VHH binders against q2ydc9. Designs and how they scored, part 9

Target 1, 344 residues: q2ydc9
Amino acid sequence: MASESAGPAELGFVEAAPSWRLRSEQFPSKVGGRPAWLSAAGLPGPPELACPLCGRPMAFLLQVYAPLPGRADAFHRCLFLFCCRTPPCCCGLRVFRNQLPRQNDFYSYEPPSEDPPSETGESVYLHLKSGAHLCRVCGCSGPKRCSRCHKAHYCSKEHQSLDWRLGHKQACAQTDNLDNIVPDHNFLFPEFEIVIETEDEIMPEVVERDDESEIIGTMGEAHEEELESMAKHESKEDRIFRKFKTKISLEPEQILRYGRGIAPLWISGENTPKEKDIPDCPCGAKRLFEFQVMPQLLNYLKADRLGRSVDWGVLAIFTCAESCKLGIGYTEEFVWKQDITDAA

## First folded at step 17 (VHH)

Design cc3
Fold by ESMFold2, last read:
Structure cc3 (fold): chain B 344 residues (1-344), chain A 124 residues (1-124)
Amino acid sequence: as target 1 above (344 residues)
Amino acid sequence: QVQLVETGGGLVQPGGSLRLSCAASGFTFSSYTMGWARQVPGKGLEWVSYIRSGGSTYYQSSVKGRFTISRDNAKSTVYLQMNSLKPEDTAVYYCARYYKRGFGTTLDHEFDYWGQGTQVTVSS
């Protein structure tokens, strides 16, 4: 039997980290920057990373390192979440899973080194060991090549034009551009490490009693029945939001909650999925909840400095219960966006 | 072949002290995080302390202030100085080499090599 709760949630928090700790060979959980791809082969192509709503290239939001204990083919396992940040859309989301055995063609069998690289940390790696080229703007698969230099690669005309305008026009014929020095395109989110803490339960002496029944018990007799009826309806909606607030109260800065098979922590009773809303994996297995992105992450994205930006109540990620390997590089999984009630 | 050998366990009275040692061989010791875990009677395996290659140290809340982890890279050895010992510290203590923590991982994944363990008993 595989249908058991995973136990207590693990919480994710953002922290600053030197860029070398966030490279692929360190197996990071991270927010922003460019993806630290796990398998260097079989990357999602530009069609898979186009916004499903508006068709524009999506930005990398975050990745989580989530191995499956006891599963040799998922000794390394990572989930990659992308979002549309192009106004007026800012709504589309896609998520991908990739996994590798410990022995593989891309990484050392030994633990990630704690020695900083001997090189300066200013270079950007845009050419994977597999031979794949990455877009200079977003770090995703870049099959388009600059027709002048034949060395700069892009996922799209949009990103090629952006890089041209911001510096590649001048750098195109020079050897300096071949050193992977890339300007700020104002497209990537700020980069952070995600650090893991186990959730502590709220103790009774730490949390005061919050009971609508006691408040109602002090009301007058004339309208007691009416107030009890109102309290029942209000307590349903109030309880869901108060459960959310109570659950996060000891660690209010959490940006992520992880637990394969646990129940999601919804911010409201609105916009939650039913079983039929969560597609099965193409392999035939059900998808199960794995992690959720909390609204607190929005505070770290600095996207509101660019005008309207991404927004959510909760993002809930559901993945194949078998964590299947169908012989391809990256497998698309499912993300549910819970929007905030009455947002205009 | 990677080998980790713990020594220094024994019987002590509450409030006493012990120093555990872990001799490591078969890998470049100075490049890796090392740690201690313990198997408490009637409970599972739990993390105690670890020390990064650069010397940064981390402790479980129940031992912070009482235990001190250290390393000697020239001798390829990790130490755990345990002061103010309590009966609750009674356990088999294991030295281990860190691999990587991720979401959903267990200690058996987070540490890839383990010593044979050394018994620590805190009793009057």
Scores: ipSAE 0.716, ipTM 0.840, lowest interface PAE 0.5, mean pLDDT 83
Fold by OpenDDE, last read:
Structure cc3 (fold): chain B 344 residues (1-344), chain A 124 residues (1-124)
Amino acid sequence: as target 1 above (344 residues)
Amino acid sequence: QVQLVETGGGLVQPGGSLRLSCAASGFTFSSYTMGWARQVPGKGLEWVSYIRSGGSTYYQSSVKGRFTISRDNAKSTVYLQMNSLKPEDTAVYYCARYYKRGFGTTLDHEFDYWGQGTQVTVSS
């Protein structure tokens, strides 16, 4: 089995884009806003999208469109990352995978249109094509409805209350004007398109043999690398950080690194997952690294500095090696959060 | 049925020029991004250039400044003007209709229809 030399990582960058480009029909990779759901069926419900730590509704952080070539069942494939924005928690993370064949009930077989739709109205979609209702605040499944107008849907009492305070109270009495104008609830992150670029193998002339690819396999070779690092008076930690810094310096604005099955780029040797820390998929397959979110994204999220916001060094996403379909719905994958340890 | 037919390939000396044409049929040509890819003998497919429906052009770094992609929507044809050809440009050149790029996608996934290809040989 020829070790397919893990091609260069693909990098993601944020760019401003028209709203229509970030709709489901365009199969976007995007940051913030409302999720551009892939399948209109089997959406994660409020329990699945609640923070596992505090139980509050999570915010959509980003989605990555990542089809699997050669997999008919994953012609369309998307990963959805959610995070808790509720202070003091702000630590909850969940990631879901969804995939569709090219021929499906939701999208044309033909490529997405490159033409802007004639209807320039930034209309917020409050329902999916399937008829499923979406929460007015977060764009996630909204099984709860306003008891007065029966038109506004919510994922939770919390979001219902929020919307009520911020404008729905006034709009609810005016049944005809439930205009698709959703106020800014300050819940959604700023919305951007994620643009894909290939990391140019600037082969540093010094082919430092990234011997790190072999470390996941045989426990035995870990000893020799430690000896060489000691000889160079560079700590393992220093080496890791140097590598991180070097990669970032080439493309400082990168917010995402993608490479299925490659090693993550860690900021430090601390709080890195071991194989045992990555749970297997319920199907029995191992989970593999697929992509990571870089700390640079935080700059675009306008996350208030005051320690009460989302914060990470690296978010590493691990997905089922088989990209299995455990059901009709969205499959939860695994996210590892590496925090920036203040070097004391 | 979608069809893409490449023409214009041939033998040329180093420093010479060729113009490839790709006639498209079976779809609304003006609404789609079109691209050129090439396959060097013994190597995989590599993208060369693509032109969006709106006219924006993109080039691989190795061909930038030498190759020019253009389109004639009235004729449903995409062109690749290749100047200052090098032996390294020897390949089968394919015209393709763009579908969608994602993370981890290959060219064969990003483009959904391909022509039969035209041979370009740059040799003294």
Scores: ipSAE 0.877, ipTM 0.932, lowest interface PAE 0.4, mean pLDDT 90
Fold by ESMFold2, look of step 18:
Structure cc3 (fold): chain B 344 residues (1-344), chain A 124 residues (1-124)
Amino acid sequence: as target 1 above (344 residues)
Amino acid sequence: QVQLVETGGGLVQPGGSLRLSCAASGFTFSSYTMGWARQVPGKGLEWVSYIRSGGSTYYQSSVKGRFTISRDNAKSTVYLQMNSLKPEDTAVYYCARYYKRGFGTTLDHEFDYWGQGTQVTVSS
C-alpha cells in the first residue's frame, strides 16, 4: 500500500475560525458544519450520500484541500469525508474527490481574499451560484422542495421532517428570511478550520526494530513455529501501539496525518486492510493511501449529544493513484475504518 | 501583470546585516500575504518568512530572532531585515506572493508569483 521510506507526513490541527474563512472560495480544510463544496456542479446526490450500512443520510465530517503538484487539472483538489451519525448505526463512511484547474467557472484566478466580505451579511449559504440548492439540514444536494414555501430544500423526507419539527414549521411563514435563520438540528458536527504543520522527522529516539526476516523453516517444527508466531504477534502488536504513541507524542493534538503514498500509522495490528480490501478505481488504477483521520478528532465532535456516537481508531483514506476524471463532478474514493478492539 | 522586484542583496561578513526590499506591482498589494524564500546552493527552494495582509509574521526556525519581515502597503513593498548573518544564509532570496497552502502542496503552488531573486553571500 505504501513504502516504509515515504517522506514526512503533514499534520492537521483543529482551530477556531470565523465562518467566512471556511467558505468555498477560501478553499478550506475544515471539520464539521456544512461542506464547502468545490465544484458547484455535479454534487453527490442523496443516494451517493446515504450510509452504505443503514441507508440514512450521512453527516459531513471533514474536507481537506489537497492540490496535486504539477497537475493542471488538479490545481484545486478537495476530499470530502462523510460519516453516519444516526443511531444505532454511526458506522458508515463515504469519501469523495473533486478537482478543478486554476482557470474555472466558479472561482477567481487570484488568491483567496484575506478581506472579510463586506457586501453580504453573515448568513447560511443554502444555494450555490450555479443554481444548485442545498439541504437545510445537511448542506448536501437538496432536490426536494417544501411544497408550502417552495424555498426550503432537502436531500430526503427524513431531513425535511427533522427541519419541520425543529424550526421550519415556524420559519415557513417568513420565507424571505429562511436562509438567514437555520436552527440547530443537532445533526452537524461543530465547525473548525484544519491547520497544517509539517511533521518533524528528527525525533531523538531509540528504535528497536522487529525482526522481519522470513523464516525458511525446518521440517518437524510446526508446533513450535505456531507458538513462536503467537508470541511474535503479541510482541508485534505491542510494538505497533508504542510506535503509534511515540509518533504522535511531539504533536499529540493532531487530528489528521497526510501523505500521499506513505504508510498509514495504524493504532493496532487488528482491523487493517489487506491489498484485496482496497478496491481499484473504476478507471483501472490502484488506490493509494492519502491521509488518515486520528482518534483525537473525536474529542472535538461533541458526539454525546446524539446518544450512541461515532467512534474509530483510525480512518484511512485511499484515492486513485492517477487522480483521474471519471465524468462530471465528484468521484467516490475509498475509506477504511480501523476499529479499536479492547483486549484488556 | 504581477511583478516582484527584489533589491538589497550583496556580500556581507558573518555577523553582518542586510535589508532586502521587494517592490510589487500589478495587483492590490494590501490584500495579499507576501513572503520570502531562498535557494541555498545545492539545495532546493525553502521558505524563509511571510507576512499576512494584517501584519502577522511567520518565520522558519533557522532564521527566527535574526530576520524580520515587514511591509509598507502604501508603497506596495515588502522587506526582509536580516541580522546576525551566517554563512549558511548564503542563497538567492526571492520575494513571492502567497496563494494558498494545502496538504501535499509545494512552494510553487503555495506562492503563485516570484521575483527574479537577489543574491546574498555571507563570507569572510
Scores: ipSAE 0.762, ipTM 0.862, lowest interface PAE 0.4, mean pLDDT 84
Fold by OpenDDE, fold request of step 19:
Structure cc3 (fold): chain B 344 residues (1-344), chain A 124 residues (1-124)
Amino acid sequence: as target 1 above (344 residues)
Amino acid sequence: QVQLVETGGGLVQPGGSLRLSCAASGFTFSSYTMGWARQVPGKGLEWVSYIRSGGSTYYQSSVKGRFTISRDNAKSTVYLQMNSLKPEDTAVYYCARYYKRGFGTTLDHEFDYWGQGTQVTVSS
């Protein structure tokens, strides 16, 4: 099997886009807002979208449209990343994969329309074409309903309570207008399109000059190993960080790096996953690196709230090497979080 | 049935010009982004230019300033004006209908219909 030379990484950039371009029918890569769900069936439920640490509902962070060429069953393929926004936790992460063939029950066989829809109204979709109800707050599966109007749906009691306080109480009696007015719950991240660019191949071959500079240091053998280990560790860490900085400096606004099966660009040598740290897919296949989220995205999320906010150095996403279909639903994949080590 | 038919290829001297045409049929031409790609023998397919339904144009860096893509919706035709041709522009040029770009996609996936191609040879 010829090691297909991992092509250059693709880079993602954030751009403002009209809301219609970020709808499911457009197969968007996007940040924030509500998920543009791919399959209208088999959505992850409230338990799956709860933070594994604190149990609170997670917020949609981004989705990446990443079809697999040559795979008929993955003509459409999307990865959905969620994060916990609930202080003090803000650490929970989950990623889900969904894929569809070109011919499916949800979308036209033809390319997405490039024309804006005639209906200019920022209509929030509160239900999928399948009839599945979505939470008014987060846009995820909403199996709970308002006991009064029976039209408002929620993923959790928490989101129900939030919506009730922020406007649903007043609107609930006016059932005819419920679909048109969703208040800002300050739960969703700002919404952007992720635009794809190819990283230019001209990486100067940093000739690792093995400068074996013969440091003729006469000091004793035992201190040399520790000093060498410390020097190696510091040197290695510095090298990794330098590499990271160099790559970022070429395109400083990049928020995503994509390359299935390539090596991630780590920000630190600390908390780098080993192969054993990446769980296998339930199908038995290994998970491979597919893309990473860069720290630059944090600048767009306006996460400057005074408390423990969402923070990362790198989020690395690993997906099933076989891109298996474990059922009708969304398949959970694996996220590795690397934090920015405060250089003490 | 969707059909794309390229014409206008040929032999030209370095510094010369060619105009490629792609006649489209079988779909609402005006609603789609159209593109040109080229393939050098023994090399992979590379994109050259594409034009959105709204008229926005994009070019590969290697052809920028030399090539111009245009469309005539009334004729369901997309054009590629190639000026200041170089030997490195020698390739089979394909017209294609745009589908959707994603991360990790190839041109074959991003474009769903392709013409038969037209040979462009730039040589002394």
Scores: ipSAE 0.881, ipTM 0.935, lowest interface PAE 0.4, mean pLDDT 90

Design cc3
Fold by ESMFold2, fold request of step 19:
Structure cc3 (fold): chain B 344 residues (1-344), chain A 124 residues (1-124)
Amino acid sequence: as target 1 above (344 residues)
Amino acid sequence: QVQLVETGGGLVQPGGSLRLSCAASGFTFSSYTMGWARQVPGKGLEWVSYIRSGGSTYYQSSVKGRFTISRDNAKSTVYLQMNSLKPEDTAVYYCARYYKRGFGTTLDHEFDYWGQGTQVTVSS
C-alpha cells in the first residue's frame, strides 16, 4: 500500500532575539551563548563534555527544541550539540538528548509566558532552580568552586584559570555582584534564536535544464576505465555539490534541516556514514537521522583568524528511534561530521 | 499582548494601487515571519504573501509580480504594496504572525495572531 513516508524538512534560520526569549522556560531553539538546559537535574558532567579527541572543555554550539507529539514522556524534548573550538583540535563533537513529561518538577504545565519577565536585563544565570551550579565560562555543570569566595563555579581548571585571568581575581573580593560581572572569555559562540519554517514544496524545476551529455559513462574495458573513473569521480563530486546547492536554492540561508527519519542532504559523496558507522542506542534501539547542521551556520560563528577553527560540511545528528525513557539525566546521541576536506 | 493593526484599505478602480500597513506591538517583531492573508467573498481564507525575518519573500501565484511585501523592523511594521489591482483581489486582508516553537510537528503553518482586517474593494 502507498503511504506518506516522511513529511517535508523543517528549516532553521538564525535570528537576533532578546535574552529572555532564550531562557529555558521559553523552550528555545538557539545557537551559541550558554545552554538553556531542560532538566535542571542530571546535567552532563565535565567528563561527558570533554572533547573526545583532545580532552579539553567543549563549547555549546546549539540546541533544538523537538517534542515528540503523542509521546507523554517527551512532551518537552531538546537536543544539545557541543563542539571543540580549541585549536589545533576544533574537531570533537558530542550531542545529548533530554526530555520531560508535561507534568514535571521544573516547568509550568501551562504554555510559556509571552510577556517579558519583570527583569529584562542581561543578567547571567549561573545556577539552576534545582540548586545545580554552572560554570561561569561555559554554562555547563560546574562542580569546582573558587576556594577564595566559594561562590564562583567551574567545569574545569582550564575555565577557572581563564576566568581568574580575565577579571575574577579582582571580582572575587566583590562577591555580591559575581553574576553581573562575568567577562567576555572569548569562548562562547554568538547567541541567536533558531526560527523554524517548513521547506516549501514548490521547487523551481522549470528553471533547470538537464544536459544528457552527463549520461555518457565509461565504455572501455582497458586501463582507460581506471582513468575515466577518476575523472568521473571528480565530475560526480562537482555534480553532487551542485545538486546540494540546487536543493537549498529557495532558502540558501538555512543553517539547519530537521526531519526524524528523512534522508540527510550531503554536500558530497565522500565521508558519509554507512549503517555500521551509526551505533545503536545503549537501550538496544537503532538510531535514525533527526537533523543536520548546515555549513551556512559557520558564517555566524566567531573564529580564530590565526589558525584552525571549527569547520564542517554537514553535521548529521542521529538519535534513538525509541527516544528511550531515561530517568532525569541527559542521554548521549550520535553525531556524524562530514568534512569538506578530502586531503589526508 | 500581541497586537496587529491593519490600515490602508479602501475602494479602488481596476488597475489601481493600494498600500496596506500593519503596525505590530507586544512582541519582538524582527524575530517573526509576517504575512498577509485574505478572505475572498465566497471562499475560505487564503494566503497572499509572507516575509521571513531575514527578508526572504513568498507570494501566491495569483499575486506574484503585482504585490510586494516588505517590512521595516525599526517601526515594527509590515507592508503590502498592491499594484495592478483586479476585481478578484476584493477581500478583507489580514496581517498575521507566523510562529513555530518546536521542530517535528505535523503543522506546516502556525499563524498564531491575526489582525482585525482591512477591506479592499476593486470595482469600477
Scores: ipSAE 0.478, ipTM 0.759, lowest interface PAE 0.9, mean pLDDT 80
Fold by OpenDDE, fold request of step 19:
Structure cc3 (fold): chain B 344 residues (1-344), chain A 124 residues (1-124)
Amino acid sequence: as target 1 above (344 residues)
Amino acid sequence: QVQLVETGGGLVQPGGSLRLSCAASGFTFSSYTMGWARQVPGKGLEWVSYIRSGGSTYYQSSVKGRFTISRDNAKSTVYLQMNSLKPEDTAVYYCARYYKRGFGTTLDHEFDYWGQGTQVTVSS
């Protein structure tokens, strides 16, 4: 099995984009806002989107559109990452995978339109084409409904209460305008498009110093010892961190690194997963690295405003090597969180 | 049925010029991004240039400044003007309709319809 030379990683950058470009029909990679769900069926329910630690509803962090070439069943493929924003927890993470063939019940067979829709209204979609209702607060499955208007849906009592306090109480009495104005609940992250770029192998221009000097001699042994001595003094941790810094310095604004089956770029040698730490897919296949979220994303999320906020060094996402379809719906994958250890 | 037909390929001397044309039919041409890719014998498919529906153009670094992509929506045709041709530009050139780029996608996935290709040979 020829080790397919791990091509250069693809990098993700955040850019502002019109809302229509971040809708499901455009198959976006995006940060923040509401999930642009791929399949309109089999959405993760409130239990699946609850923080595994504190049980509170998680916020949508980002989605990555990552089709699998040559896989008809994964012509469309997207990964959805959620995080807990509830203090003091802020540690829960979940990632879900969904995939569709090109021919499906939800989308046109034709390419997405590059033209903006005629309807300029920033209409928040509160339901999917399937008729599934979405939570007004988070854009996730909303099986609960307002007992008064029966039009507003929620994933939880918490989000229902939040919306009630922030505007739904007033809107609920006004039957005609319920769908048009969703208040800012301060729950969603800022919304951006993730733009894809290929990591340029900046080969350091080896300045070929033309120094013609003929000195043929015995200097081979001394350089190896010095290189070994220099190598001996750099801790494994220092080397890892140096590599991380070097890669970041080339593209400082990168928020995502993508490469299915490549090695993650770790910030530290501490809390690095071993193979045994990555659970196998329920289908029996191994999970492999697919992409990582960089700490730079935190700057765009404005996470600093909230005391105990979401924080990470690296989030590494591992997905089923077979990209299997487990049942009907979204398949949970695996996230490894590496924290920034305060170098004492 | 979507059809893409390339023309304009041929033999040219180094430093010479060629203009490729791709006639499109079977879809609303003006609404789609169109692109050119090439395949060198024994190598993989590589992108050359894209032109969006709005007219924005993109080029591979190796052809930047030498190649120009353009489109005529009235004629449903995309063009590739190739100047200062080099032996390294020898390839089969394909016209393609853009679909969607994602992470980890290949050109074959990013473009959904392809022409038959036209041979460009740069040789002294």
Scores: ipSAE 0.883, ipTM 0.936, lowest interface PAE 0.4, mean pLDDT 90
Fold by OpenDDE, last read:
Structure cc3 (fold): chain B 344 residues (1-344), chain A 124 residues (1-124)
Amino acid sequence: as target 1 above (344 residues)
Amino acid sequence: QVQLVETGGGLVQPGGSLRLSCAASGFTFSSYTMGWARQVPGKGLEWVSYIRSGGSTYYQSSVKGRFTISRDNAKSTVYLQMNSLKPEDTAVYYCARYYKRGFGTTLDHEFDYWGQGTQVTVSS
């Protein structure tokens, strides 16, 4: 099977967008807010969306709409990345994949409408079309309900308590207004659209001319030797970081790099995964690199709160090579976190 | 049934101009983004231009400043005015209805309906 020359990486950029463009019906790639769930059925439950380290509910970080051309079962395909925002942990990461055929029970066969909906109200969807209830705080599955009004749903006691404290206590007796007003719980990340651009192959032809040509010793050799010696003294780590910087410098605002099956752009030679470090899919297939989240995204997340905030050098997402459908629901994929090594 | 019919292709000399038309039927034309793509023999499909329902236009870098996409919603027609044509512009030009772009998608996925294409040949 000829290694199809991995086309140029696609880059993701953050842009402000109206809320309607970031709804499920639009098949968005987006940052922050509530997940725009693809399938309305088989959502990951509270246990799946709990931080594997601290057990607290994770926050939705971003979703990537990434269909597979030629795959009827993956005409619609989306990856959902979650992160822990709970201090002192802030380290938990999970990613889930979902896919649908073009003909499905949830969406029109026709293209998404480009017209804004007539209903100008930023109505927060508290339930899916399937009837599944969503947590008022995080927009994830909410199997728990308020014992008083029975209309407010939550993923956890924590989010229930948070909502209670921030406004639900007052609103709970006024059942008619519950659906229209969700307070800002300061739990969700700022919401943006991810816009796709193709990385222009300005690959400088690094002609690694291995020309062993015997460069005859004229006087200018000392500076080239010094440059070569300086180049030779560049640690592997420095080379990796330089490459990283060079790529970023071309598009400094890039927050995502996408390329299924390509090599990730690592920020460090340290804590780079080997093939053995990437677990196979439960279906038996290998997981392949699909996309990475860049550190630039952190600038948009306003994570500068004084406490331990979410932080990464690179988040690399690996997905099933076969994009298999394991069961009726969302399939967990694999995230590798590379941290920024403090250049001493 | 959705139908797209391209017209206006032909033989033109370098530096010449052509205007392609695509008549659309079978859907609410005004609500959709329409686009043009081209295929050079032996090469892959490449996007040329698209126009959103709201009128915003986008162009491939190679045709920017030379080509102009426009639409007439009353006639359910999208146009591609091609000026300063070059031999490199020789291709079959296709009109297409936009569906949705995602990461890793191809033009065949991003556009769900295509015309039969019209041949444009730029030669001396």
Scores: ipSAE 0.884, ipTM 0.937, lowest interface PAE 0.4, mean pLDDT 90
Fold by ESMFold2, fold request of step 19:
Structure cc3 (fold): chain B 344 residues (1-344), chain A 124 residues (1-124)
Amino acid sequence: as target 1 above (344 residues)
Amino acid sequence: QVQLVETGGGLVQPGGSLRLSCAASGFTFSSYTMGWARQVPGKGLEWVSYIRSGGSTYYQSSVKGRFTISRDNAKSTVYLQMNSLKPEDTAVYYCARYYKRGFGTTLDHEFDYWGQGTQVTVSS
């Protein structure tokens, strides 16, 4: 939950990385590309990854690697954020949590390899060790199978049709079991590593000497009440946005702020959740703030194309306070979208 | 079992130098990132430096330019050369094997095996 205590946050920044560093066994925090799933079993299915607003398949936006220290069943822990990028919607969001003990059936007990594999990165890995098949377009669970070749899998008819039009029609006719090249569907976001920096507390409060830059006293006293009301309102909104700008000023390129249980940094006083707006976890626990996605991330998504695209002021992710295990699969969590306000 | 043993601590005057050593056994030393952390009196555990298997080095800002981490893979040993020592460098220094940093992790998660520590005291 939100509190007065502004504890230290960890900041995320995008950075180019070779593809092998972003595979599941490296436990990446990453933007874009296909999800690097944690547990290879119990993936969210197509209904769970459909946009809650328009029903179309969502695109993977980012994942964060966020273990819980001292918690054996969450030695590995990831959060996966998906968004609708399909016009005219571009609004829906879903987030999932998955966690594993250090000893598990999927990954080595030892630290991730520091050496790149000898293989090239052209191949796309669409079949998990659990036997799960992944959609060729989005990298999510793909239970639909091409009836002609029996080798291509899809989450949906929409993605099957897209892949067919953009290359599979030709590749399917070849029926080659070695040909695992996937065309650019213009669906996935560009792929980056998220690197972590701890935020310094050099300037814990914004205190500035006020400079006189306003013309006052030229107004008639007939509308002093209106001027006082406007100044009070504008000053409050100015203070909130100024706090946001000052807080990020030492590291203006941050795309993510992480701190389980700290208060979010809102861009405005509008469109923020109240406690009742944040649903409890199905296990009965409350959800608490874990991280926020900053508007700076939009610059890296190539979302500045003309027409409707994804946008946000802040995305705030709230997760089960107990980080519970409701089974072996992925648990849906809660994301709040603070829209960018069109205000002066 | 994995074992890390630090040596080289002691008393030193401000401005002096000291070299810590960490002998490692029970794992393929050359394949892992190794590091140093310290417990400063009255403060928590903080990282100091680490060195990747390929030799790249990283330092906390407060020690950069004064401390040098190095490794000898043939002897399975990591070193911390500490120069221009200050009273605020007084701490118990730990050698550790790196695992992985994530959001919200603590040093006890980021490093999976730790030595017993060696005391460094800087006073006049």
Scores: ipSAE 0.743, ipTM 0.848, lowest interface PAE 0.5, mean pLDDT 83

